# Designs tried in a protein design chat: VH-VL binders against p14386. Part 1

No score or structure here was measured in a lab: all are predicted.

Target 1, 262 residues: p14386
Amino acid sequence: ASTQAQKALETFERFLASLDLESYQQKYRPIKTVEQDLPRELNPLPDLYEHYWKALEDNPSFLGFEEFFDHWWEKRLRPLDEFIRKYFWGCSYAFVRLGLEARLYRTAVSIWTQFHFCYRWNASCELPLEAAPELDAQGIDALIHTSGSSTGIQIKKETYRSEAKSENRFLRKQRGTALIEIPYTLQTPEELEEKAKRARVNGETYRLWAKVAHHLDRLENGFVIFRESYVKSIELFLQKNAPTLSGLIRWDRVAQEALTAP
Below, numbering starts at 1 at the first letter of every chain, in headers, positions and changes, except where a header shows other numbers; antibody chains aren't numbered by Kabat.
F, E and O stand for the ipSAE by ESMFold2-Fast, ESMFold2 and OpenDDE, each averaged over both directions (binder to target, target to binder). V2 = 0.75 x the mean of E and O + 0.25 x the DockQ between their complexes.
Where letters were taken out, [cut] stands.

## First folded at step 1 (VH-VL)

Design e2 (framework fv_remtolumab_arm2)
Fold by ESMFold2-Fast, scan of step 1:
Structure e2 (fold): chain C 262 residues (1-262), chain A 118 residues (1-118), chain B 107 residues (1-107)
Amino acid sequence: as target 1 above (262 residues)
Amino acid sequence: EVQLVQSGAEVKKPGSSVKVSCKASGGTFSSYAIGWVRQAPGQGLEWMGGIIPIFGTADYAQKFQGRVTITADESTTTAYMELSGLTSDDTAVYYCARYDDYYGMDVWGQGTTVTVSS
Amino acid sequence: EIVLTQSPDFQSVTPKEKVTITCRASQSIGSSLHWYQQKPDQPPKLLIKYASQSFSGVPSRFSGSGSGTDFTLTINGLEAEDAGTYYCHQSSSLPLTFGPGTKVDIK
């Protein structure tokens, strides 16, 4: 299992490293994304799981983003036509297509980062991890099974909100269970430390994100990934504190108590 | 790679209609928009309308609404522009063009000259 | 409908000189502005897409800039083969529209 998981991680990392992030950023960054909420029929999450998560067999291969987008588009021609006619009457279909492409790309990048955590976990850790698109409906990205209990995982991109999150569906449905936020940032430690130095209000928060950044790696193309030491630190935190963990374990507590400086 | 080949020149009488074809070869026909642009002798470019073949829904410039019909046949990878109620003001070169993902027209047909005279 | 205006309408320049063509939109179009070159008896050819992105195979002397309502096409060192009419084109909203064109001749 460990050997297969290591192979899956290596294959996924080769896929991530093959992405031309600079070209994608040039193409999509200036595009105003389609902000209208996507109906259930257009949700790309099941497709992202099918193409990028469920390939744990020998020699997994992953679709490039453009091929993925074309498959999603062709599978959904009717609901796409209905969506475009309803919300973008009078707009060019080519423009709306590009806007949806940009939106799906941003979603894909976020989901690929979440999947990297899961692939790294399976390759490096002993505690079992479950990931499935159905868990998204509960407000979690993965489930980690500890002795006699389960802990929800939510991958948390850099945020500057000062208040704690409200109780999500997973915690509401399963009283006495825990949900842990797993932080990551696209900024370098140096960028965050400079922001902390110049900050009038959020200096401490910038320093915490800089600490998080120190525990992350980057592929040659700049794609941010989780280190083996990062996921092992999380595993040790869960093992040490199980079965006493309950409720939301917010990202700043994880940064302070679970992660240690390299 | 992708080429657009249009039908040949036409001479039409006032009040008749003309149907110009635009056959695509290479690349993906269905997922890219195809537009129609005309140019009267010595004049600039004028957008007439466009279609994305997979949707089958065409968009038209107001000036041509009611006179122009743009269609696509995915089985023959061909787009069509039919203009009815022709007058001498419709004498022009008619171009088809493929729109890229930024809605720039990156591939053009060679043009079809339509002359309307009595 | 969005109206595009181009300036100048005609320009005659010495080879190797810099040519600047402006395009102004009647309302904001973001970066949804494209530049085409047309030579006599030929279809237009895409030069610059999305305000500033060079199309494949287009010489580096061509560049585009601008956003919102004001856009510029620059030819840095005009060559003989660059004689033609240049059109701006907006794709921000329907109906799509073209500018009236700028004719560039060589002295």
Scores: ipSAE 0.007, ipTM 0.411, lowest interface PAE 8.8, mean pLDDT 85

Design m1 (framework fv_masavibart)
Fold by ESMFold2-Fast, scan of step 1:
Structure m1 (fold): chain C 262 residues (1-262), chain A 118 residues (1-118), chain B 110 residues (1-110)
Amino acid sequence: as target 1 above (262 residues)
Amino acid sequence: QVQLVESGGGVVQPGRSLRLSCAASGFTFSSYAMYWVRQAPGKGLEWVAVISYDGSNKYYADSVKGRFTISRDNSKNTLYLQMNSLRTEDTAVYYCARLGYDWYFDLWGQGTLVTVSS
Amino acid sequence: QSALTQPASVSGSPGQSITISCTGTSSDVGGYNYVSWYQQHPGKAPKLMIYEVSNRPSGVSNRFSGSKSGNTASLTISGLQSEDEADYYCSSYTSSSTLVFGGGTKLTVL
């Protein structure tokens, strides 16, 4: 698409490539995540949009994760004190802070992956994409607009859980649009094919995730990103099928029908 | 200046009750979580109960659950341990201890001896 | 029962350096940087010597130092003095949001 969208994608990818993922993994892997639900005041999503979903014209400088976390924390001293008082011993601010830091890091990584999809979409596709933090309340990450309809997008990390079919918030509100799961995995095709061969259960699921992995790319530091061909395949699928799509289109159907062989 | 002083220990028969007190001075008592930690003669340290700064959360070691109750009165700067259904294995020196900024005991009382004997 | 493993006793001569180990699992010592050490003389309350693995409270001699490698924390006492003869206890935060103590180590200065 536009030169500006291409520049935005390039700048965001340079930011992602600059992350010291190995150091972050070592730092946060052993830290148990704070499991209490965060109140609305502590939701980091608006801050993530503010700092990582920004226009090139402003010479955007994407904050490193620790800088982002410090900024989020300093803006929320009162609601953080109330949260810690209610759910923790009131005397362990340093411990709770580290636990929240680990939690926000895991959230940031997933949101950065979502933003990469959006940046790549804007740089490569013709169908308009809308991304805003308000959409999260509806259970969607982005909206893709086709002629006469809109489709919700949910970026879906690799999962092996078989959950009962249930109505999500978006579907309960009967928006008259479809919700599509957009799959990604941190594993390589080779890793997943090997797991499929050794699997007593879920062998076919591993092979589907291997197919998904074939359509993904990696930056120098190992950060997984979406290829141009991936988003174009999704765009073609939506152009062809959107008028007839309804309800939840699960990741496995997307992998089978949208992510076709080259 | 900054100190914790325990009282209420003594000799008591099995099945009876005792109430321990810990008087805090020299610091803002209401800002700290407090523990009771015991030590049987010649044995190691064992925590028995903890209470949050405002008294809203309480936790107990499995050995004392259902028998001991921790409480505090922030207006009097005092921590309490109500010990019911005492057993000979509850014989120990009982310390009150202040939880520091994060997960260490930075202040201890002198301890009070509880002897449960027939 | 102690959740963390310490040697029952260690000994050294005046001027020597000794190390006391405290071994747990990835759910306590190995998983968190919340290890503390306490010194206890006979008939007295424990005294905090080290907190958060390696930090020394005001008033504690520089001869005392703490470290951690994997699931094992260590207290090192250099330039041993007769007054160092005491029981030493380690403590760690756990994944259950509780504290646990080691079994204690009797240090004898010969």
Scores: ipSAE 0.000, ipTM 0.384, lowest interface PAE 14.6, mean pLDDT 83

Design m16 (framework fv_masavibart; at its last look DockQ between E and O 0.06; V2 from the best seeds 0.00; counts 0 for: pae E 12.5 > 2, placed apart)
Fold by ESMFold2, look of step 2:
Structure m16 (fold): chain C 262 residues (1-262), chain A 121 residues (1-121), chain B 110 residues (1-110)
Amino acid sequence: as target 1 above (262 residues)
Amino acid sequence: QVQLVESGGGVVQPGRSLRLSCAASGFTFSDYGMYWVRQAPGKGLEWVAVIWYDGSNKYYADSVKGRFTISRDNSKNTLYLQMNSLRTEDTAVYYCARSRYLYGWSYFDYWGQGTLVTVSS
Amino acid sequence: QSALTQPASVSGSPGQSITISCTGTSSDVGGYNYVSWYQQHPGKAPKLMIYDVSKRPSGVSNRFSGSKSGNTASLTISGLQSEDEADYYCSSYTDYSTWVFGGGTKLTVL
């Protein structure tokens, strides 16, 4: 934990708080988004890391989304032309640009949430954290290093569907490693507790999400962030369990063992 | 009505330079990609170059790459072709053409009447 | 650069239908639905007759139609008239982000 890390976290939180989320929702919600898979040359992840993951800088600053999108677009005029010609021949520039803008905004919100966890971790925790676009390509939002091992994390938004245990590219390529799911929800503890009271099937799941939500906070504009208690609980869980962990550690085990108070 | 008028053609010796202009009217010039297409005497059509609506992107046929430069001045509604190091093979009628679709490039929708460039000793 | 292959000439009598072929490869005509046809009378600029393989711009007679099968596009002119006598060029977008034209077909109305 350092003064640089605390300042980076505070500056990033000010950036997140400055976002006019309601205005962006109004602008992009009605827009038919571009649904085609983007080729590698159009992948926004390297740019998102370049402009928003600045953990080692003395006085970081962060672009607004509109400036970020303009830079991404202008850097890629030829591959954008090729993509548009292949899939959107005969469409107006304005139609395709706005559809890509809406898509990239949704990606950016997801990545900013992921980065807040990482900034909070650096400000509050002792175990080193590593984040890079190369890790993201392997399905890893960050690596956390313990004595003699490393554990990957995936920040994962609330879900109520049960999924079968799945393999990740990182897990396939790195034996003896673990990948833990870091759950978050946009619902408040009060909303989730009310749903738990009236649920027929998912009552215990709603209560578990409510416990997760107690470790989250909201900025004034409604952007959901991770409290210090969240990252410290995960750090303690890793310090106690890392030598034993392997494979995918699902969100409900993480929530139960790390985020639930006795 | 859409009009495209080329000018600047003439007779020049090999190795010299020439600049063509295309004056546009009857449409919002700055919304359209523009082309140069040429036709050697008694021969078919050959695409030469394209420029995006705002001048931000340009592409050239391999036969002219490195020698020709396409440009535009949207404040004057004018398209240009700077032709350097001219060869006898560049002898042709040069047409400017407008993209059919806004902002991008597409089919050659409207054509000028052309300007003749003759490269001969 | 690869040119699209068209017959050098074709002829027909007034009232007949004729078809002009345009053969490319999977890198152009076969790979894209961005095929167009242009009519050029002697001494005049070309005119767009067909785009997107088969669509007509406003003001082009429905006697002109277009189609594509595999690597070959076709322009069909029905009810042939003397004013249809001209050169016809096909064009296609390519894998190399370029345009390529056919060599042209001289249509003679007998």
Scores: ipSAE 0.000, ipTM 0.403, lowest interface PAE 12.5, mean pLDDT 86
Fold by OpenDDE, look of step 2:
Structure m16 (fold): chain C 262 residues (1-262), chain A 121 residues (1-121), chain B 110 residues (1-110)
Amino acid sequence: as target 1 above (262 residues)
Amino acid sequence: QVQLVESGGGVVQPGRSLRLSCAASGFTFSDYGMYWVRQAPGKGLEWVAVIWYDGSNKYYADSVKGRFTISRDNSKNTLYLQMNSLRTEDTAVYYCARSRYLYGWSYFDYWGQGTLVTVSS
Amino acid sequence: QSALTQPASVSGSPGQSITISCTGTSSDVGGYNYVSWYQQHPGKAPKLMIYDVSKRPSGVSNRFSGSKSGNTASLTISGLQSEDEADYYCSSYTDYSTWVFGGGTKLTVL
């Protein structure tokens, strides 16, 4: 199980490393055509799990994004036609396609980051991890099982935007369950430390993010991934605290209590 | 930057014809549905016509059906409105507008500055 | 095609918040979440301020917000400024595959 998990992680990292992130960013960053909620039939999450969550396979292969998108598109011609007629009345198919491509890419990148955490976890940690599209639909990226309890995790990208504290649907449904925010950042520790030094306000926040950043790594193409130290730190945190955890555990607490040192 | 520039407006007598043009730039013209909207002096906005991105479909307000024809030349990034059998009530500033996505219709995210059409005896 | 109903005029002082209503029927405003708002200064083309009831385009001030209840959509302008003085039009998709505009509201900043 450990060997298989390690192979899965390595293969997945190779896949991530093969992505031309710069090209994709250049192509898709300016495209915000499709911003409305996608109908269930066009939700890419199930397909993303199908193609990229292969933790139990001996020799997993991962599709390039273009291939993935083409596959996604070809299987959904009818729903797409309905979607276009409904939301993009009078517009070209090419226009909508490009919009969806950009949106799906952004979604994929987020999911890939999430999956990397999970792959890394399986490779390095002892506590069982569960990931499924159904959980994701509830805002849970994964469940980590401890003796007598399950803890939900949510990967959270660095944001300085006051996100309206929307009560997580998951927490509403499962009284007594904990949801842990797993922070990640695209910034380097050095960048964050410099910002902390220059910051008149929120210097401590930047320092916390710097701590988080020390547990992250970058592939050659710039894709940010989780280090073993990251997941092990979280595991230790859960082993110590899981029975007493309830509700939302914010990223800053996680950073302070779990990710204090590289 | 997205730009729409209308032209072809002027003073005409009732029963005459006029052709309006809208030159588009700053975006892929052929991807978008386009609209004509008019505004009579001192009055509100009125939808006139819509054309699909490829010209495959056209719709008109009842007030102009049978008299007006919307068309486009994507190779020239130009929208047209052929107005025949003009009436005094057709007097208005005519705007071309770019369509954005909506169910069965679109909101108008970019507008030209408009061209004035005056129909008077 | 009957125009959506807007107040003819509204007024407010700088810094105040004002609301413009747009009332339709179940066949337009009440039936769809496809309400948009346009600002028009004298002699200028309309400018999109709100679409899909409450969405704000890029470049539009966060002072502008939209909502809908029943057959009535509302545009709210907070922190009223002199530059906000203009005509405002609501629009909505209809059951007849048409787009209808309100009669317009003149906003005066006192």
Scores: ipSAE 0.058, ipTM 0.619, lowest interface PAE 2.8, mean pLDDT 89
Fold by ESMFold2-Fast, scan of step 1:
Structure m16 (fold): chain C 262 residues (1-262), chain A 121 residues (1-121), chain B 110 residues (1-110)
Amino acid sequence: as target 1 above (262 residues)
Amino acid sequence: QVQLVESGGGVVQPGRSLRLSCAASGFTFSDYGMYWVRQAPGKGLEWVAVIWYDGSNKYYADSVKGRFTISRDNSKNTLYLQMNSLRTEDTAVYYCARSRYLYGWSYFDYWGQGTLVTVSS
Amino acid sequence: QSALTQPASVSGSPGQSITISCTGTSSDVGGYNYVSWYQQHPGKAPKLMIYDVSKRPSGVSNRFSGSKSGNTASLTISGLQSEDEADYYCSSYTDYSTWVFGGGTKLTVL
């Protein structure tokens, strides 16, 4: 934690608060996103890191989303041409461009939430956090370093699926490490508590998501952010348990065992 | 500085052919889609044709489809419009214009000064 | 195909604001955020003033702004000056991967 990290967090939160989320929802909600996997040359993660994670070092202000998308598009004209010819030949240019714009917007929102966790962590916690676009290829969003070990971090949006997933790539390649899911929800505690009261069979799950929501804040425009108490609870959990942690630490265990302070 | 210079306009009889040229300078010609746009005397703008950065795709207004052919020579930084079976309603100032993007689906960011084509009997 | 609808003329005095409308359909202006505006002085080539509904190219005065609501795009010129006297054309991308222009609006600065 430093004065610089605190200022970085405050600047990033002002950026998030400035987003016209209502306008973006109206613009992109009806648009079907491009589902094809983007080749390496079209990966927006390096650009998102440059403009929103490293921006305070190299650029004191954050780009609005439309400006960001235009910059991404303009510097990739050749690989975009190849991608469109291969997968969308015969589709209108405007249709494909708008589809990619909607896809990048949804990616950006997810990544901004991830970056808020990292900014909050750096402003509030003592354990070092590493965030870089290369970590996405390893199957994690960030890496937190404890004495003699590292824990992978994956930011996890609200889910009600209980089906088994294949083992994460990070865990397969690094035996003896832990991966912790950091849960968040876009719903308020009040909304989730009402759902829990009405639920016949899933009441416990709704109550658990309500507990997660209780540890989150909202900016004036409704953008969900992590509280200082949230990241400090995670830090304490890691400090206490890191030597014995291995494998996937699922969101529900984190909510039950790590999120102890409101 | 981006510069587009049209040439090849003139007076021709109906049914004849003309070829227009547009010489481009001040930018990497092969990174941009290109347009032809026309304007009849005292009338508004009408899009005529587009060609992608590499010449791989071309589109035409219905009024000229089958009669006009757009082409480019990236080694000479030159855009062409071959106009066949000319009609009196093809009389217009013809502008070449640059697309901001490779595919030519964007806006017309730079325009030439135009060349007049008059089709009369 | 069919041209976009613009008023034939608009007028204003120096220092005032004027707005020019451009009305299409859901298959062009209403369906895409790819509306552009062009200024044309007598005997000259058109000049790009606004692209993608509301964006200004480098070198275009911030007195020019664009917006869109439903099937209608608008160009607003604030702090009107004598050199703004010109013809203004809107253009939109269409469902057919083609471009259509508006009929044009003559702006007179009195």
Scores: ipSAE 0.016, ipTM 0.410, lowest interface PAE 7.4, mean pLDDT 86
ESMFold2 (binder alone), look of step 2: mean pLDDT 93; pTM 0.944

Design m2 (framework fv_masavibart)
Fold by ESMFold2-Fast, scan of step 1:
Structure m2 (fold): chain C 262 residues (1-262), chain A 119 residues (1-119), chain B 110 residues (1-110)
Amino acid sequence: as target 1 above (262 residues)
Amino acid sequence: QVQLVESGGGVVQPGRSLRLSCAASGFTFSSYAMYWVRQAPGKGLEWVAVISYDGSNKYYADSVKGRFTISRDNSKNTLYLQMNSLRTEDTAVYYCARWEDYYYGMDVWGQGTLVTVSS
Amino acid sequence: QSALTQPASVSGSPGQSITISCTGTSSDVGGYNYVSWYQQHPGKAPKLMIYEVSNRPSGVSNRFSGSKSGNTASLTISGLQSEDEADYYCSSYTSSSTLVFGGGTKLTVL
């Protein structure tokens, strides 16, 4: 907790609240994203950290998405031209550019949600948090340090899959450490409770996501953010349990054991 | 033959201005980001400024921000550095260099032009 | 002023191998695989020797090799020759969409 961390959070939340989410939804919804895997040199993650993850002075504003996309494109002209030539031969340049713009927007929204968790954590919690683009290569979004140990965190959007596709990279390389999934959903508690009533096989899962939704907040434009009470509940869970935790702590365990409603 | 040739260096008094030019030949100048890099006598390399292929994006080292302006004229295959409010610590050989995105490195350099800021 | 740390000097004998280190942070050397090495002879412009940590441009001797571990990149020169005597600079891409250079290392072949 510092005044600098509080200013960073406030500035970031003003940025998120300024996004015209409805306009972006209308623009990008009909556009199929470019699904071809991006090579390393086109990875936008370092750029997202550069523009949206840092302490700000003198109350500056973050870049809008279109300005961000233009900066990313300008820095990568040769690898973009080679990527387009290799995988989209015969497609119009404008069509591929719009497809990449839609893809980067969806990536940015997910990353902004992850950054909000980190900004909220730094403004509200005592345990140190590290966030850096290099952690993505390890399969985590951030590290939280307790006395004598570290826990990986992964921000987890609503899912109805019951099993992991493969063991996470962080857990494979660091046996005996813990990775905690931090759940969030874009649906309201009311929407999820209604789905639970109608569900034949996933009723319990909908009810757990409704519990998660209850611990989240929304900005005026509808952007979902983490409450102070959410991150404090996670901090308490880690302070109490971290030395004994190992392996994957799934989102549903977090929802049941870590998130405490007043 | 790919070449960069700098000009415009000389002796200038503190507080004055100089404009450096870098003439490019042998490649499609408008496809490359360009850098200015300087080296004070007996010292190391210091990045000064960069400009994108079309001139829309510009970045500067903190030591020159607000005093130096990078620009380019793609129709003339020429890069410029406008240096205002010169200080004695700006004394250096100034190189222009081509940024090759494929390498993420500066693969072509000019011969340099000496700027001496003295009274 | 450069942000990356290099030793001021290194020396070796003909036929020996030497290594030059370049240490930065997670926002430059550690964060990106875009480390380059430049060779500069007195009174000459720099020449690109290594790009993207370990790759050599055409025409650069295979005696020059690059590597990286964490926040430290290394240039190794094997089979030292008198013409290798020069200043060597590392550079890295940064999170601010800029470049940063190392302070430089003077290689002396004795």
Scores: ipSAE 0.000, ipTM 0.349, lowest interface PAE 23.2, mean pLDDT 83

